# Ledger of designs, part 10: VH-VL binders against RNA-free ribonuclease P

Target 1, 238 residues: RNA-free ribonuclease P, of Hyperthermus butylicus (a2bn08)
Amino acid sequence: MAEARLQRLLRVYVLDTSALTDTRLRSLLGSGSLDEAVRRFAELIASVRIAYGVEVYMPPTVYEEARRFLLSNGVTVQSFEALAAWITIKPPTRHEIRIPASIVRDYVEEVRARLARGLRVAEEHVRRAFEAGGLYAAETASREARREKLGAIIRGLRERYREATRHGMLDSVEDLDAVLLALEVRGVLVSNDEGVRRFAEALGVISIDPPKFISVLQGLLRHSKTGGVAREEAHSTS

## First folded at step 20 (VH-VL)

Design i1 (from y3 with light chain D52N)
Fold by OpenDDE, look of step 20:
Structure i1 (fold): chain C 238 residues (1-238), chain A 120 residues (1-120), chain B 107 residues (1-107)
Amino acid sequence: as target 1 above (238 residues)
Amino acid sequence: QVQLVESGGTLVQPGGSLRLSCAASGFTFSRYWMTWVRQAPGKGLEWVANINQDGDEKYYVDSVRGRFTISRDNAKNSLFLQMNSLRPEDTAVYFCARGLPEYDYYFDYWGQGTLVTVSS
Amino acid sequence: QSVLTQPPSVSVAPGKTARITCGGNKIEYYSVHWYQQKPGQAPILVVYDDYNRPSGIPERFSGSNSGNTATLTISRVEAGDEADYYCQVWDSSSDHVFGGGTKVTVL
C-alpha cells in the first residue's frame, strides 16, 4: 500500500512557471530553440501520459504567465497549444485548503525582514546618489562619466533591491497557486525557485527542479522500451 | 575629539564567557550605529555585530549568532559585547567602531582594540 | 554572499603609484570603502563611498569603482603609506563584508 501510494505520488506533477522557462531545458531536450524545446516537452509529456498515466497539472494563473512568456520569446501558438493539450489546467480549491498558522506567521516575519532590508538598500543608494551629485557639480567631470555613474547607481538599486526583497522567497500568487495545487492533488511540484520549494516543503509537498523532472520522465520511457523488448523475447521463446 | 576605548579582553578557556566594553566620547553616542569588528592574529578584519541607536536592531555574523550579544547604554556612552560559549576561533583583537547616524554603511572611527584569547 | 577579493601584497617604490584592487561580482553596484591599518594600530578610514576622502586624508589617496573591480590608488607613495589596506561593502544579506586585505610594501 505504501509502495502503491508512492507510485501514485510520482505520477502526478504540478508545474510552476519556472518549469517551462528554465534555461537548462533546451539542453536537456536537445533543442536549438525555445520553440523546439516546447514541442519536445509536449511530446515527452504525451508519451509518459500514454505509457504510464502520468498527470501534469498547472494552475490557470501559471498557465497565463507561461503563455505570455513563451509566446513573447519566440514560441509559436501551435507549439504552445501542443504542450497545453497534455497539461490539465486546474485551479486550487483555495477556500478548502488549510495552511497552518505557523507557516503564515513565518512568512509574515520573512516579508517584514525583507522589506526592512529593501529599505536599507534604497537608503544606501539615495546616499550614494547624493554623494555622486558632486560629480555633477565638478567642472572636470565629463557628461559621459556622470551618465555612467548614475546608470550604475540605478541599475544597482534595482538589482540589489530585488535581491533583498524578492529573491529566494515566495513572491507571486502564481507560485502560491502551484504549491497549493500540488498540495491538493498530492502531486510533485516542479520548480527551480528555492523560495517556492521551501514553502512547499513546509507544507509537506514534494518538489523537484525542472531538470530532474525531465530526467524522471525520460527515464520512465527508457524503462518501458527495455521492458517491452524483454516481454517480446519471452513470448517468442515459449 | 571622537574617542573609542575598548576594555575587557583577557585569556579565557574554551566554553567560557567574557564581556567587552567600549567607552565612547567626543560625540553624541545615542545618534550613531555602533559595531564590533574583530581581527584574528595575523588575519584580516571580520565584522561581528552591529546595533542601531535605540538598540532595537541587532545584527550578527553567522558564526557568533546565539553566542554573542551586542548591547549599548546610551546614558553611559557605552557599547558592550557579551560573549558566551567561546571558542578558540574567537581569539582576536576586538575593535569598537562608529557607524553612521542613518546606518553603519562604513566605519569612520575605530578604537585601538582589546585582545581576547581563547585557549585551554 | 558577497565575496571581496584583494591581492595579498603590493610592492611599490617611493614616489610611485600603488594600486590596490578589490574584486567582486558586480561590485560597481555597491559603495566601496577602504581602510588603512598599520601594525598594532586601529584601522583608519581613507576612502568612503567609492571615491570620497575623509577630512585629514591626503589627496594622494583616491578611489574608483567600476564593473567588477574597485581600486584604491595611492599616488606619490611615501614610507608612511606602508600598511594593510582593506576594502569593505555593506550587503543586505551578508551585512558588512571585508576583503582579505592587501599588504603594501614601500621598497
Scores: ipSAE 0.545, ipTM 0.822, lowest interface PAE 0.7, mean pLDDT 91
Fold by OpenDDE, fold request of step 22:
Structure i1 (fold): chain C 238 residues (1-238), chain A 120 residues (1-120), chain B 107 residues (1-107)
Amino acid sequence: as target 1 above (238 residues)
Amino acid sequence: QVQLVESGGTLVQPGGSLRLSCAASGFTFSRYWMTWVRQAPGKGLEWVANINQDGDEKYYVDSVRGRFTISRDNAKNSLFLQMNSLRPEDTAVYFCARGLPEYDYYFDYWGQGTLVTVSS
Amino acid sequence: QSVLTQPPSVSVAPGKTARITCGGNKIEYYSVHWYQQKPGQAPILVVYDDYNRPSGIPERFSGSNSGNTATLTISRVEAGDEADYYCQVWDSSSDHVFGGGTKVTVL
């Protein structure tokens, strides 16, 4: 039963958005374009599905996000549909999934800490803006210079605030759905987001990054070819 | 004038403990964030820990987390650094520095430092 | 995760201008602060919030921050300016981060 469970774990995967948008996928799949990469990815998933019964899942929320991203980045509808044909779109059964209270508690604590850090970022930029106002006074600086400086400060605030409050933690319902689905189907989560992976780990969900996922699938196919050739050679010599 | 005076730096064995103190004067101590920064011999500055006015917010560099504890006594105008499970890599001059009333974005006043040597 | 990169040394003749750089990814999004440290002494804040000078710091000291580089400029360099200089930022993930320091030598 344990071996069967382990075998099953290696056959069921759940993708988050990052699994499809990871920039490294292009190189791993030997493609010159994102569109080609998606097509190759579709072929890879199809091959392992047929050969080994590998199942790939995605929540609807992730699906929509990935679709928007890929299409906006030059992936054709045909290529995307080719990939989607081999992915099972399934929502997690949210009302039936139980999350330990300890995990919720830890998450709340993390959110609190992140919000506090975000506030510090904001305060820094208020101070920075105030000081800059002295240097870029209307009497000494052009309107353009003032606008540029203020713009830079605001851009910095946005970027750093986002980093402080969201980076490295579970920060989207799409990612949560991916984790929950992985939990439900007892699959391996594919994600390059450390925050998502940490949350998954806390729930007992195994996670791998997209490059590892591709490597695993490619490895499966390589082993099947060598086994088949060995069998054909053995039959031809007998 | 603002003054910060560190004390407590000595030679200790690996695994040992030490408590550093910083005596502040010349300003309203309770209004400011305070910080510890260390400098290994011949090396650069490394932030270690900081603490807010009330002591309810504390932050640490990863390498000392779980081993060091920053604290303060506003009534005594004193900052402390309890160092446990000391390692040779903790050998450094430890500086007490004043942050800002709102937050310690930078450090406008520094003490002369106290030397901590961790060696067998 | 913020890494600040400084040149290990800068040499300058008296009366000339020294420029000390502090490199970091999108460092312009940070407030950069600079400290002077002479041998055996405590650091002294010389520039804060990119370009501001504390009281008592000569006007010869100035700062700038744009793109991926912050710069401390010391004009009309004097022998007394020979020291180590450190840049510093506050980062939400790494808290306070210092550069590696630059030794300024007055020739």
Scores: ipSAE 0.551, ipTM 0.825, lowest interface PAE 0.9, mean pLDDT 92
Fold by OpenDDE, fold request of step 22:
Structure i1 (fold): chain C 238 residues (1-238), chain A 120 residues (1-120), chain B 107 residues (1-107)
Amino acid sequence: as target 1 above (238 residues)
Amino acid sequence: QVQLVESGGTLVQPGGSLRLSCAASGFTFSRYWMTWVRQAPGKGLEWVANINQDGDEKYYVDSVRGRFTISRDNAKNSLFLQMNSLRPEDTAVYFCARGLPEYDYYFDYWGQGTLVTVSS
Amino acid sequence: QSVLTQPPSVSVAPGKTARITCGGNKIEYYSVHWYQQKPGQAPILVVYDDYNRPSGIPERFSGSNSGNTATLTISRVEAGDEADYYCQVWDSSSDHVFGGGTKVTVL
């Protein structure tokens, strides 16, 4: 409850890519398409900016990534621009931002651990490939069967390797920029990436997921409507 | 012949400590990953911890992290599991198992296990 | 986090074929290993790396892994095959994961 109250008091938000690409946005905004969701999101941001002075920021790197993603997934340029019009694009001042050495150390340790896990995944698939090669030898297996088996092994390697090395951690400079920007502007980071949020929290940056963000914004607007009605009623009775 | 013999399992009270040992023979112990796997009475197998050849890599199941410590003495061909802050849910037969030289993907040899009972 | 699902029990007549399944999301992306455990005994590796048999394991034991299901097949089942069978994988996030086990009963 205290945390929720604190979040409602904050008027500055920084979005990472996941904040705009979250699959739940459609449901949250009551839209049937991603394009419509983006438009509704734009309207929501516009409304809270006008009503409460809420500021929404995004690093240029996140902007480009989000743009690429959304346009590739059926969002029109017009819809995207409508959203972008209400977002302040600002790079973090990277050369002035300080990160505690302890955080860097912890991150390096995590990266090392993840790389080790990735190696194990790779080694496992080398073993699988080796064993499969025996079973699917050219003398005993068709070319098609061999190709299919190898393909499956490679797909597995790719997916599991990615999971081992990237899942659940800060794994992009775009996300880092979002965290740094949030730190700089003393804003709330909006992200659905647990790794990003964890990193942000380590730096003392408050983070929320996209659903919570939407809920907060919608809540603000609901409150304003009730206050306005009360004011109108007060004026009508005077 | 590869042999793994666990020992040290006994009855302990909650919050107590116990050290399990595994004596290995019939193979070059120092070349293999080693693991502990446990099985609660009437339940399935649960991996507990593993350790690499040199002991510089150790991994634990979440439920025992911070309480259990896996170690080894290659000179004595022995694997150990120090268990602290024991809980009733730690009650199980604890198996020593041999991994692979490359990594601990599976376990090709198992001991007969030693029973640890945590009860008031 | 990998979750492996096994049927709790499988019944088979002598001489027939038993199939024990291990279900997991995209389990084909994992190497699946199988263990046999008889009451009061240590587990025994019977299949490793999806379909390989350790030395000493009869050819009646075979493994397959495709899609979301790995299968241990025991052909020409004997009374001595009555046991619990566990599938296992290694996962980078969860380390070693076992299935819940399947009790094979020879009727």
Scores: ipSAE 0.735, ipTM 0.906, lowest interface PAE 0.6, mean pLDDT 93
Fold by OpenDDE, fold request of step 22:
Structure i1 (fold): chain C 238 residues (1-238), chain A 120 residues (1-120), chain B 107 residues (1-107)
Amino acid sequence: as target 1 above (238 residues)
Amino acid sequence: QVQLVESGGTLVQPGGSLRLSCAASGFTFSRYWMTWVRQAPGKGLEWVANINQDGDEKYYVDSVRGRFTISRDNAKNSLFLQMNSLRPEDTAVYFCARGLPEYDYYFDYWGQGTLVTVSS
Amino acid sequence: QSVLTQPPSVSVAPGKTARITCGGNKIEYYSVHWYQQKPGQAPILVVYDDYNRPSGIPERFSGSNSGNTATLTISRVEAGDEADYYCQVWDSSSDHVFGGGTKVTVL
């Protein structure tokens, strides 16, 4: 039973959005464009599916997000469809999946801490705006200068607030769906998001980053079904 | 006037423990965030830890987390740094500094520092 | 985490202007603070929130922050301005971060 489970883990993968939007995909697949990379990725997945029975899954929410992103970044519909043809779109059975209360508790604690940090960022920018108002007074500063300064402060607030409240944690339902699906199908999650991987690890889901995923698939084609395939455990950030 | 006076710095062996104190005067101590900043000999400033007004929020630089504990006694206008499992790299002048009433974005007053030497 | 980069040293003649830079990725998104430290002494806050001066700090000290560089400017430099200068920011992930410091020498 344990061996069978391990074999399944080596053959079943779930992709989140980051797996398809990773900037390293072009270099990993030896392509000059994102469109070409997607086509090569499709070919790779097709090859391992046919040869070794590898299954690649994606939640509908991730599919839609990835589709939107790739098409808006120069990937043709044909290339995208070529990739999608080899990916099984499956929603996780959310009403049947159970998450331990301890994991929920820890997540709530993390969210609370992040919200507190976000508040500090906001407070700093209020102070900054107030002080800037003194230097960029209406009597001495041009309208353009004032507008530019305020714009910079607002941009800073948005960026730093996002970093404080979202960076390095599970922050989307799409990513959650990917984790849940991986749990349900007993597959390996492919993600370059450390927060997502950490959450997956807490649930006992194995995760790898996109480069490792590509390496595994390429290696699989070079070796037999049972040889040359490696797994990588999720790493948490300290 | 605002005054901050550090004490407790001495020579200690690696693995040893030491408690630093900072006596504050000239302001309403309980309203301010307080911080410890250290400076190794011939090196730059490094933030170590800070604490809010009530002591329910504490933050540490990664290198001291789990070893150092910042605390305060508002009734005695005192700030403390308990240092355990000391390492040679902890050798430095330790400064206490005052933050702001709302938060400690910067430090407007500093003590003269106390020297901690960790050596065999 | 934020990394602040300062030049190790700046030399300036008396009466001239010294400029000390603090580099960081998108540092304009942060409030930058500056400290002066003389040998064997405690640091002194000389600029806070990019360009503001505490009471008692001469007008010769000024600050700016734009793009990837914050700058402390000391005009009409005096012998007494010879010191180490540190920039500092608060970051949500790293809390307080100091630059490496710049030694200002008055020639």
Scores: ipSAE 0.455, ipTM 0.779, lowest interface PAE 1.1, mean pLDDT 91

